# Ledger of designs, part 18: VHH binders against Protein Abitram (abitram)

Target 1, 175 residues: Protein Abitram (abitram), of Dictyostelium discoideum (Social amoeba) (q54td9)
Amino acid sequence: MRTLIERYYSQYYFIDTTITDPNLTEDQYVNQHTNELAVIGVAPSHPVLQQEISKIEFKENAINNEVSGVRKTGGFKLQSNTILCVITCSNGKEYFLRSCIKGKLLEINKELINNPSLLKTNHATSGFLAIVEPMIKDKFMENPGLIKFEEYHKLRNIPIQKGPVFLKDNTNDED
Short names: E, the ipSAE of ESMFold2; O, the ipSAE of OpenDDE; V2, 0.75 times the mean of E and O plus 0.25 times the DockQ between their complexes.

## First folded at step 6 (VHH)

Design a52 (from Og with E31K; framework vhh_ozoralizumab_d1)
Fold by ESMFold2-Fast, scan of step 6:
Structure a52 (fold): chain B 175 residues (1-175), chain A 125 residues (1-125)
Amino acid sequence: as target 1 above (175 residues)
Amino acid sequence: EVQLVESGGGLVQPGGSLRLSCAASGFTFSKYWMYWVRQAPGKGLEWVSEISPRGGYTKYPDSVKGRFTISRDNAKNTLYLQMNSLRPEDTAVYYCAKGTDSFEFTYGSYDMDVRGQGTLVTVSS
């Protein structure tokens, strides 16, 4: 049985390839839905998952973009490195989350403002950061900084957590 | 008018230490990302450190990581760079630079304002 993510999303990660420090793993996931929209969140390697979060604050333009729902074209336009929010930890450390892909911001997860621990407990699902309409929708891997799901897990030495397989008639080593 | 005044540079032997300061005025210092960038003789501008508006996030390139520490005192509108274990390749003019927005940061100089004259650091025996 596949998870909903595996059924409806193509999974990618965003990393800054100019960073050579192997311990600086402030990576984010980018999951493209079959409707071509991208869901952005923190990757399993992100150090914030080992911290106690005090609060999450979104950039003013990101909040206003969601609230307005205005018909005007040109909502919050994003570069891949555009900062959407700051996470403040109980120990005073900060982490900054990016849009990861160039495009238009459609929605931020406002629930993170009221329940910041949701980012840690459910980072891959209800604890997502934002929804973005990518500028590059076809040939999605041409978005700079993206790495494929399997390659990312190999690069960061993180096991792939697969859903249980209830019924199997035949399998190969890929299954 | 934004004004950044760097100081603290000088001649130091390999393995030595220096502390650079940058006095900022003309803007709300506590709301901006701040950077240290340098230019070695015959080279382009190189990013060497960045710090968030509140100081809770700092970042360094591998070339200076573990040796340099960026910090800020928002009450005094002052940015610092503590440089330890200096190497001949650290010889450069060091500039203090202001970011464009408190939630924007870059790893290159193209999105930064360099307003000071810089301070020369020479590492030689």
Scores: ipSAE 0.429, ipTM 0.710, lowest interface PAE 2.0, mean pLDDT 80

Design a67 (framework vhh_ozoralizumab_d1)
Fold by ESMFold2-Fast, scan of step 6:
Structure a67 (fold): chain B 175 residues (1-175), chain A 128 residues (1-128)
Amino acid sequence: as target 1 above (175 residues)
Amino acid sequence: EVQLVESGGGLVQPGGSLRLSCAASGFTFSEYWMYWVRQAPGKGLEWVSEISPRGGYTKYPDSVKGRFTISRDNAKNTLYLQMNSLRPEDTAVYYCAKGTDSFLTDYGSYPWSDMDVRGQGTLVTVSS
């Protein structure tokens, strides 16, 4: 049985191949909706999920994009490694979350600013990071650094979770 | 003007240690990503380490991971590289480098595309 996310999204992960330390699995998910937009967030392997989060700060350019966000032509242009936010942990450690794919920034999850623990408790759903319009929409795997869902879970030894996942916007479907 | 002045290089035997320093001036040091890069004789530039503006994030390539430690003292506008278990292959001129944009306005990028200014360098020679 397909979950809600399996029904409406093609699921991928972004990994940093320059990091070989198994304790530094700062991976992010990239879920492409049938409307071609990509939802980006923290992968289940990310070490920040084991930390106490003090605050989440978005880069000035990402916040300014939201303020001017009526004009999609003027959207913040992203490279795959563009940093969107910094997560500051109670112990002083920081983690930086990236756009993962080339494209235009459409939306950041501002709820993470007011409730940073949402990233930790609901990272796969309401705790998403950002919504991006990809530059490469068809043949999506041609976006550098992406790995397929099943291959990722095997690589990181993470069980594939089954069951319905409720997403913020479910008005667009595959039908 | 933006100025980066490296020091602490010298001659050490294999297995030895050195601590490099970089004195920064002409910009708000605490707002920028900082990097160490090196160039061995007859080779191109190689990224050695990076550190976030507040110092809570560091990254290293496999060639130096576990042996080198980057740190910063924002009150003193100084960047450091602690080098342990040095090998002949670590022989190079070491450069301090600044990121292109400040933490507050910077969109971020990979170290090799996000280095704005580097210093004059300090020579490290690992030889018996």
Scores: ipSAE 0.461, ipTM 0.712, lowest interface PAE 1.6, mean pLDDT 81

Design a68 (framework vhh_ozoralizumab_d1)
Fold by ESMFold2-Fast, scan of step 6:
Structure a68 (fold): chain B 175 residues (1-175), chain A 128 residues (1-128)
Amino acid sequence: as target 1 above (175 residues)
Amino acid sequence: EVQLVESGGGLVQPGGSLRLSCAASGFTFSEYWMYWVRQAPGKGLEWVSEISPRGGYTKYPDSVKGRFTISRDNAKNTLYLQMNSLRPEDTAVYYCAKGTDSFETYYGSSYPEAFDIRGQGTLVTVSS
């Protein structure tokens, strides 16, 4: 049986190709739903997943986009490198998460403001970063910087699960 | 008026170390991303490091990762580049560059619009 993500999403990743160290890469996932909207979040190789998060701060334009109840102009317009938030770790380290694709910001995950550890514990699901309406919808791979799901897992040496994924808390398994 | 004055370059042997400094003035230094970029003789500009306004985020290309460390002292309006394990291919003029504090329009150090280069930089020559 395929997971819900496999059934309803086309899965991609956005990577910084200037950094080849697989344990120190700041990758993000880009999952396009069948309704054409893209869900952006932190990829399993992202170093923030090994840190304790103190707070998550969203860009002012991203916050303002979410509080506007009635607007005649479009949402926050994104380039692939547009920073949406800064994550501050307990040790003073910072990470900056990007839109990954060109388009319009529709929604940020406000729960990350109130519960920043959700990004770390549930990065692939409820801990997503943002929802974006892509500018390039029909030929999604034409969005620059994207790589296919299978190629990403090969590049980062991360196993591809064959059926329903069972996530375990506090695992230090080398197998 | 923005001023960036680089210093600390010189002749070093392979495997040696140098610390470059950049004295900044004319803007609120603590609010801006800062970069080091270099240009080797006869080559184009190459990004070598970047640092966030508060200094909690740094990024390097593979060519210098693990050897170079960018840092900043916001109280002194000074940017630093600690260069270790220097190689002949690190020979270049090194420039300090001011970026933008805007999250919305930040393009990263690989884009020309991401930085502002002042003066002639500081020359680093790695040779035996």
Scores: ipSAE 0.271, ipTM 0.595, lowest interface PAE 3.1, mean pLDDT 79

Design b01 (from Og, 25 letters changed; framework vhh_6qgx_2)
Fold by ESMFold2-Fast, scan of step 6:
Structure b01 (fold): chain B 175 residues (1-175), chain A 125 residues (1-125)
Amino acid sequence: as target 1 above (175 residues)
Amino acid sequence: QVQLVESGGGLVQAGGSLRLSCAASGFTFSEYWMAWFRRAPGKEREFVAAISPRGGYTKYTDSVKGRFTISRDHAKNTVSLQMNSLRPEDTAVYYCAAGTDSFLSYYGSSEYDYWGQGTRVTVSA
């Protein structure tokens, strides 16, 4: 049986082809659910995972969209390179995370503001960055900058980890 | 008062190099994106290069990638553009720009709050 991600999501990564430094692998994942919505987050190659995070700040338009505009016509419209947040590390480094795909911002993960380390400890799950409604849905690979899951792992030389889903093995309330 | 003052322009032969500098004053330099734009004779102003407030992110237009390098010095409040392997088509007036909300997906001169008056670069055949 496939994992939950493999079963309900089509998995992609986003690479900024304009980055010329071969040591900068500031990549992001894009997981498209069967309901067509895309979950965006930090890829395993991203250098921020090796840094101590001081704070995560979302762009004002992203904050305002979540608070007041998410259900309004004409919410925050995204291009693939639209910056959604800036991560400031304790050593002064900064990283900018993008929408990765053209579409409409549905929500941001505000938990990252209160608990920035969640991005590092749970980047593939509860530490996601944002949820986007893609403009290009039928031929998803036509979104610029996307690369397929298996091709990405081969390109970056990162093993594909297929492990058991974490199962809660607790006894009842008497334990 | 905010000031951006460009320097380092001049006449150079094709294949040569120039270093442009922009001295910034009147604002908190480390909080601003800095960029270089250029305007060739008879052309519209175009984006050349940008650098993030802390210098960790840079962006270049395709025609200058590998030839130009943007950098910033917080101690001197300067942004610089090192131009190598210059071509006649690089002939233009080069402008320094600063903005707090400038992002890669929002290319356009209107995204920048402050502008210098420009420095002229002429590349001969």
Scores: ipSAE 0.005, ipTM 0.195, lowest interface PAE 12.5, mean pLDDT 77

Design b02 (from Og, 26 letters changed; framework vhh_6qgx_2)
Fold by ESMFold2-Fast, scan of step 6:
Structure b02 (fold): chain B 175 residues (1-175), chain A 125 residues (1-125)
Amino acid sequence: as target 1 above (175 residues)
Amino acid sequence: QVQLVESGGGLVQAGGSLRLSCAASGFTFSEYWMAWFRRAPGKEREFVAAISPRGGYTKYTDSVKGRFTISRDHAKNTVSLQMNSLRPEDTAVYYCAAGTDSFETYYTPSEYDYWGQGTRVTVSA
């Protein structure tokens, strides 16, 4: 019964282990829900959280997927490193956010275009980047570049915040 | 026709400085990542520095951090590499390269679409 009334998701992070620059900590989270969909966004270590954002621009392929409204077709096929958007900061810095996992792009967070600061203030909730249907579901860790929640926090030396942290993302509610 | 033309190479003594320039034509400069690679005699091309399309993001190989500065000038369609505190091991042919968004792979030569012919830098001991 508890399964029917409680919301469940598994938390992972995406890092590019082929990047040798030790100053590049532009990591992203990947939260897989029990309905198999993955919500992606900015990890706590990402330097953009310390910057003032000027704008967020989604790539043409990501926008075209949303505009078509055609959920039934293959749509935009994602690789783990597919760039979905470019963040431009007030100081001229640019950051690139990726799909993190192979799969199909289902939704981009268009609210980030009108309110870029949501990415910083609500990055784990209403400020998510995108929703992806993973190609690899049953053995989720087989997605390249993924690291488990606990291992990530040890690797980046970030304390685990034990509740109450509310993820008020209405898109992830079980109806 | 896409063209990248390097200049500014030469002979300099250890501890000296050189400024390399790359003039770009035949493509929309502001949409491309620009990078410098170098090749020492008998070696393969190695990454030196890269700059994002808008110039807000720069990357350097560890051996040149704090000594080299990459910059770009959109009005002149040029990318420059200011090289300070030069060392004999910096002796190489320096190549200018242009490519699409190369954030994850900026250090990989195969990710760049266009290349200059190179300019020679010799640092005497």
Scores: ipSAE 0.000, ipTM 0.231, lowest interface PAE 11.8, mean pLDDT 78

Design b03 (from Og, 24 letters changed; framework vhh_6qgx_2)
Fold by ESMFold2-Fast, scan of step 6:
Structure b03 (fold): chain B 175 residues (1-175), chain A 125 residues (1-125)
Amino acid sequence: as target 1 above (175 residues)
Amino acid sequence: QVQLVESGGGLVQAGGSLRLSCAASGFTFSEYWMAWFRRAPGKEREFVAYISPRGGYTKYTDSVKGRFTISRDHAKNTVSLQMNSLRPEDTAVYYCAAGTDSFYTDYGSADYDYWGQGTRVTVSA
């Protein structure tokens, strides 16, 4: 992917191993950048990508942290499984997106409130969910539920894409 | 006022099944997370399972996964817990709880607004 050239980050995925329903997968990506901040979003195998999204609603604590500055000094403190938002699909299904890692919430993507389809069309870029400052930086893999990029693609039978792709993949990158 | 009424408890042999039900009244049922907790003799209250307001998401404690199933019926304002393959260690008083948010074990019990009186489950060896 060409954006990897510009960003220099380490890629991980989050799976909630406490979920027993094989059709209910809460897979999310966690991209840790060179400045050690983590960008969180929806993984390519998440079932929401195959559905029509009605709305995305963020939790009150997450909104207040970003908008009003109620949590400015300390930031919203997260456990790895803390729910940040609820996605409601047109068919009535609900999905809950989590912080994935223990840390401090720095930013939510408020554009998802006005344009929920952005989560589907640009999930790996402008459709991210949140930015978190990890508490466990040198022991990042000690966050429960994290799995490395290559291991995740093997687990979910998703091919790893090769080389620079200039607008080749439908809906993946605007350039 | 608000009321949660549990039923379905009883005495059963190991390997048996029971279905617990919780009838809710006095609040807008469809807006609340519903959960089951239990307390064994001499122990603290522990989380068992929860279900989202629309029923699209469920979560279970490790010891009951694959054996217990939580469900809800909006037409009847009920939440149910189907308990299969019961073990002596499942012996406890089971409580129904309702809350406006879902939290993991560290703060789950503190974030539920309403609680039932409990129904007793005894599993013999």
Scores: ipSAE 0.000, ipTM 0.223, lowest interface PAE 13.6, mean pLDDT 76

Design b04 (framework vhh_6qgx_2)
Fold by ESMFold2-Fast, scan of step 6:
Structure b04 (fold): chain B 175 residues (1-175), chain A 124 residues (1-124)
Amino acid sequence: as target 1 above (175 residues)
Amino acid sequence: QVQLVESGGGLVQAGGSLRLSCAASGFTFSEYWMAWFRRAPGKEREFVAEISPRGGYTKYTDSVKGRFTISRDHAKNTVSLQMNSLRPEDTAVYYCAAGTDSLEFTYPSEYDYWGQGTRVTVSA
């Protein structure tokens, strides 16, 4: 139960920033929590949200990173363009979701394997893709390929939603 | 144990076409991203084209878009590069590469395995 102690996310998007390439708006969000961890998922402009999803398959290294244990060392080391999963649509089309930022993979959303429609119905919440511990935390915009929330909405001509977004507290920070 | 063998290079006149092939062995071909890179005389190795493990995603460098087509054949364990409307600036040694990751901003260091290269010369 919480009232006025709401956690705030700093919101960013990951896109191909080269203006010479055709952009299919296969964008992803990168939301940095106040605990410095980044939550990654599909942006509202992503074409997969208009498709019927057949399955979501995570790369083997991403799955193996989710071993149950008291202490984890190393972890899957990510580059900004590292593919985490492949989405296969009912029409045969494929989409590839990336880590977006350099860092260490902490968690994948395994529920997407059993219920891929969660990516579409709840993409901003329970349908997230992954949680990453960023390598660059202090000056977060120094992560390549990121753009600010306001700049993204202007670029994609998408209306800015009302006010700042307050998300659920993360209770998994306990050791 | 991994081997990538390129073929199909040669001399061609400007405006002509060539088809490069890369035969892969020693790894599970269908699990790897495949790419073509090239090195022009006096220049560094640069990205040309990339194709996803299942072939549903392709990416090209701007200078070859609309002229080159990358494809793969899982039955033959081959990746191909169809090069049309060739220009003198396409003259280079072309290399086949295999990697486990997809690249948004592509660097040679991101690929695990490389072929020996096949030479393409485009005359004016």
Scores: ipSAE 0.000, ipTM 0.180, lowest interface PAE 13.1, mean pLDDT 76

Design b05 (from Og, 21 letters changed; framework vhh_6qgx_2; at its last look DockQ between E and O 0.02; V2 from the best seeds 0.00; counts 0 for: pae E 18.2 > 2, off the site)
Fold by ESMFold2, look of step 7:
Structure b05 (fold): chain B 175 residues (1-175), chain A 125 residues (1-125)
Amino acid sequence: as target 1 above (175 residues)
Amino acid sequence: QVQLVESGGGLVQAGGSLRLSCAASGFTFSEYWMAWFRRAPGKEREFVAAISPRGGYTKYTDSVKGRFTISRDHAKNTVSLQMNSLRPEDTAVYYCAAGTDSFEFTYGSYEYDYWGQGTRVTVSA
């Protein structure tokens, strides 16, 4: 049985190639919906999922993003390495979570501000970080740093896991 | 040691052609956007062309569209700029650049991590 995610999303993962320690796998997922929007979140391999989270702080420009307007520079633009939020763990460790793709920020998941536990309990679903309109939406693998679902699971030697559901998008099923 | 080495510059008559090459080493070539910038005498560096890591997307500044073609060769770790129908205003030092996040949203040189030393192109009237 195919899940809704498998039907309507192409699943990719953002790998930080600057990390040389194999135990520091701060990977993120990038799921592109059939409407071409991308949902960004924390991949199963990310060490934050094994930590006690104290708080999640989004950058001010991400919080103040105007859904009806664009920044004066022709849009609220993201580079693939733009930091969207900082997660502070109870032991003081900080993790920086990024856009993963070049594009325009449409929405952050403001529920994470008030309920950080969603990131851990629902990382693939309601615990997503952001929704981005990608610059490169055709030939999506041209976005640097991405690998496909099968390659990710082989690289990180982890079980196949469902990607996030696009719960805030009311799409109709099609055959 | 990251290294970008441009070659192929020189003196050419207006209407002529040149092919610039940039040899890349010291990084994973297939993960980077490659770009050409130029600096005319007395001017700031300006964007010319860029090509995506896998070669599927290209971007050009308006003044060179239809005349210049950027390409990359993964076997040789080179990026090239074929420059046709050259004009005197194309006279500049041309720089090869590499970055993970540069494409059509911005034309700013600050988006690129690595730079070559440049190759001089002079187009005579």
Scores: ipSAE 0.000, ipTM 0.102, lowest interface PAE 18.2, mean pLDDT 77
Fold by OpenDDE, look of step 7:
Structure b05 (fold): chain B 175 residues (1-175), chain A 125 residues (1-125)
Amino acid sequence: as target 1 above (175 residues)
Amino acid sequence: QVQLVESGGGLVQAGGSLRLSCAASGFTFSEYWMAWFRRAPGKEREFVAAISPRGGYTKYTDSVKGRFTISRDHAKNTVSLQMNSLRPEDTAVYYCAAGTDSFEFTYGSYEYDYWGQGTRVTVSA
């Protein structure tokens, strides 16, 4: 049986192109829902997942410019390199997590502030960082650091355990 | 000023076809879900079809699946509804709607911010 993500999300991964060291794997995931909204989070390869996290702080822009209201007005315009939050590890190491895509910031996961360990325990699900409304697809994919699921797994030598993850039902909006 | 202007309605015989069009202005078209609703005589407004901002996702009410096709043109800021194999029960005023910034896309009218004035479709037996 396909998971919810496999059924309703297209999975992408952001590889920071500013990093020239191939051994640095500060990767993030971008899960695009059928409604085209993107869930941004930390990829399995990210070194932060091996650290003890002491604090997660979202940037002021992310906090103050979050879309609000029933109709979600406002929103901060993000660039792919826009920093969303800073993770502080117990050893003092800091990681900067980014939007990964161009778009409008709809929501940040405030639960991570109160429960930083959630990032490690549930990075692929409830431990997401933010929800972003992407710009038009062409602009969305202009980011050279954004790669598809299979390419990411190949790049990072991560075995693919399940079937295709890009399947979506264009006639079914079930979550 | 936000405007949604429907066109293409009319009288058609059962089995016939119509193409509805909605011209959008006054908002960033590419950021909005576009939808068609309809209101039949004596009935409440009901969802017919919707298309995601980029057009990669479409949804239809069951009764129109296989017969209706929703599409959008970003260059023209238009959304269209191709209606084939029309039936008398498809008789209604058809409304264009636009909505944005939903985490979940649902079929409720409350999810849409803007509405057109509607175009009448009459299907005779």
Scores: ipSAE 0.000, ipTM 0.262, lowest interface PAE 12.7, mean pLDDT 82
Fold by ESMFold2-Fast, scan of step 6:
Structure b05 (fold): chain B 175 residues (1-175), chain A 125 residues (1-125)
Amino acid sequence: as target 1 above (175 residues)
Amino acid sequence: QVQLVESGGGLVQAGGSLRLSCAASGFTFSEYWMAWFRRAPGKEREFVAAISPRGGYTKYTDSVKGRFTISRDHAKNTVSLQMNSLRPEDTAVYYCAAGTDSFEFTYGSYEYDYWGQGTRVTVSA
């Protein structure tokens, strides 16, 4: 019935309400696991997925949070609009990805530094951007620019493509 | 010590073009976001366009998309706004601003540290 994602995650999208042109929408997803941690990445509509990526650079505060041991230092505290990284495309174009929600940065996906193409090939899974611990779980929807999965697909006029999503390693396993 | 000096404003007929320039001094230009804002008579200041420190990202307010182009020249420490297909509603004082790469999401504005004195643009019917 329900997909793996629908069963174990509450799905949301972060939108920049100042951008109304659907061809320029720099949307991000926010997938909250059993009302605890949130996984953040680029939405399917994000224009970076049509580009060749040269590099991904995380902000100094995000890198230092990882190096210093986030749990030991209390973690990097995020506002919903905090910039976490800059994506530089081969043509010189840039995109800036935000934390999307208020909370504490737990992890950045450092593999994106060594393998930037992972963001394009696996943006909804192993190519995620960051993991955040939400500040207030009971008030999750009070984060500005955050909208529910169904509302997002209606707003962007995108059909809902439901199916199981599995993390794949290098074994090439079939279902 | 920090200075932003705008130029290029004037009177133009609807459908015409103007190029605004902003000369920056007193800070490391290549490390700052640059933006243009405007204030029409009787209105509050509104965002028009912004460009990232390295120039690879630009953002425009909806009413100017496709008509205005923001650019920067690191060799000359200038940011420019090319305004095409001007409309009477584009009449305003245009301000140059410099600031962080932070963005105030809720109100659709960037937080900026430095501002110029403005240059007046008047578009006649």
Scores: ipSAE 0.421, ipTM 0.705, lowest interface PAE 2.1, mean pLDDT 79
ESMFold2 (binder alone), look of step 7: mean pLDDT 84; pTM 0.870

Design b06 (from Og, 28 letters changed; framework vhh_6qgx_2)
Fold by ESMFold2-Fast, scan of step 6:
Structure b06 (fold): chain B 175 residues (1-175), chain A 125 residues (1-125)
Amino acid sequence: as target 1 above (175 residues)
Amino acid sequence: QVQLVESGGGLVQAGGSLRLSCAASGFTFSEYWMAWFRRAPGKEREFVAAISPRGGYTFYTDSVKGRFTISRDHAKNTVSLQMNSLRPEDTAVYYCAAGTDSFLTDYSPSAYDYWGQGTRVTVSA
């Protein structure tokens, strides 16, 4: 019975509302699965989604990250603002994507190196950036810079699309 | 040849503000990432803030977000750190750093090529 519950996840976004520079709108999502791991990617408001991507280059430490399971102590240690990759657009524009949360890097999406357009076409699914084991798991909203899914969509004036058959909202068994 | 000179440190009470400045010379300022690191007594240097070569991107450590603002002035070859709502835990020697590593590897000191001598900030309760 509990198997379906274990497949759900809580959806959050990472924004830096304390930034005074109005040109910095490079938001990212942070989705925490019930197994406590977080999946990181670009948010729907991210300007890269409106560009043509030439290449995605990952940080050397991220590419060479060796982790033998979640319980092992190996792996790249992250601060919330640690840069994981640089996206270079066809027009020469560059974007820097961060880990968003403090923790341990478990995996980067190496498919983005061979198929950069996957980040644009499937950013919320197969085009994710990275998987992180958060340092703060039980009180996830205490990770700095996080905002809840519905609050983010209201803040950025982006419609929420949810079908009556989809039970995934911004709730991960947290009241 | 290359020189980074910090200024603006001092003693301030909790809740106060300080503005640190770093004057850069001996390199093409607009081609380098500029950053501030700090070192509390008995600790290693930790990242505080960084700004991209053209100023379009800024990064902060979580504990200073909303309180500190990094900026750069290409006409004066200066990077600044405006520190507001200072806390006793912000007490440290603050260092200016310059580097060309676009990835800022773990925001580690080893990613930066040039360093200033540091300026001391002491925040009293």
Scores: ipSAE 0.000, ipTM 0.252, lowest interface PAE 10.3, mean pLDDT 77

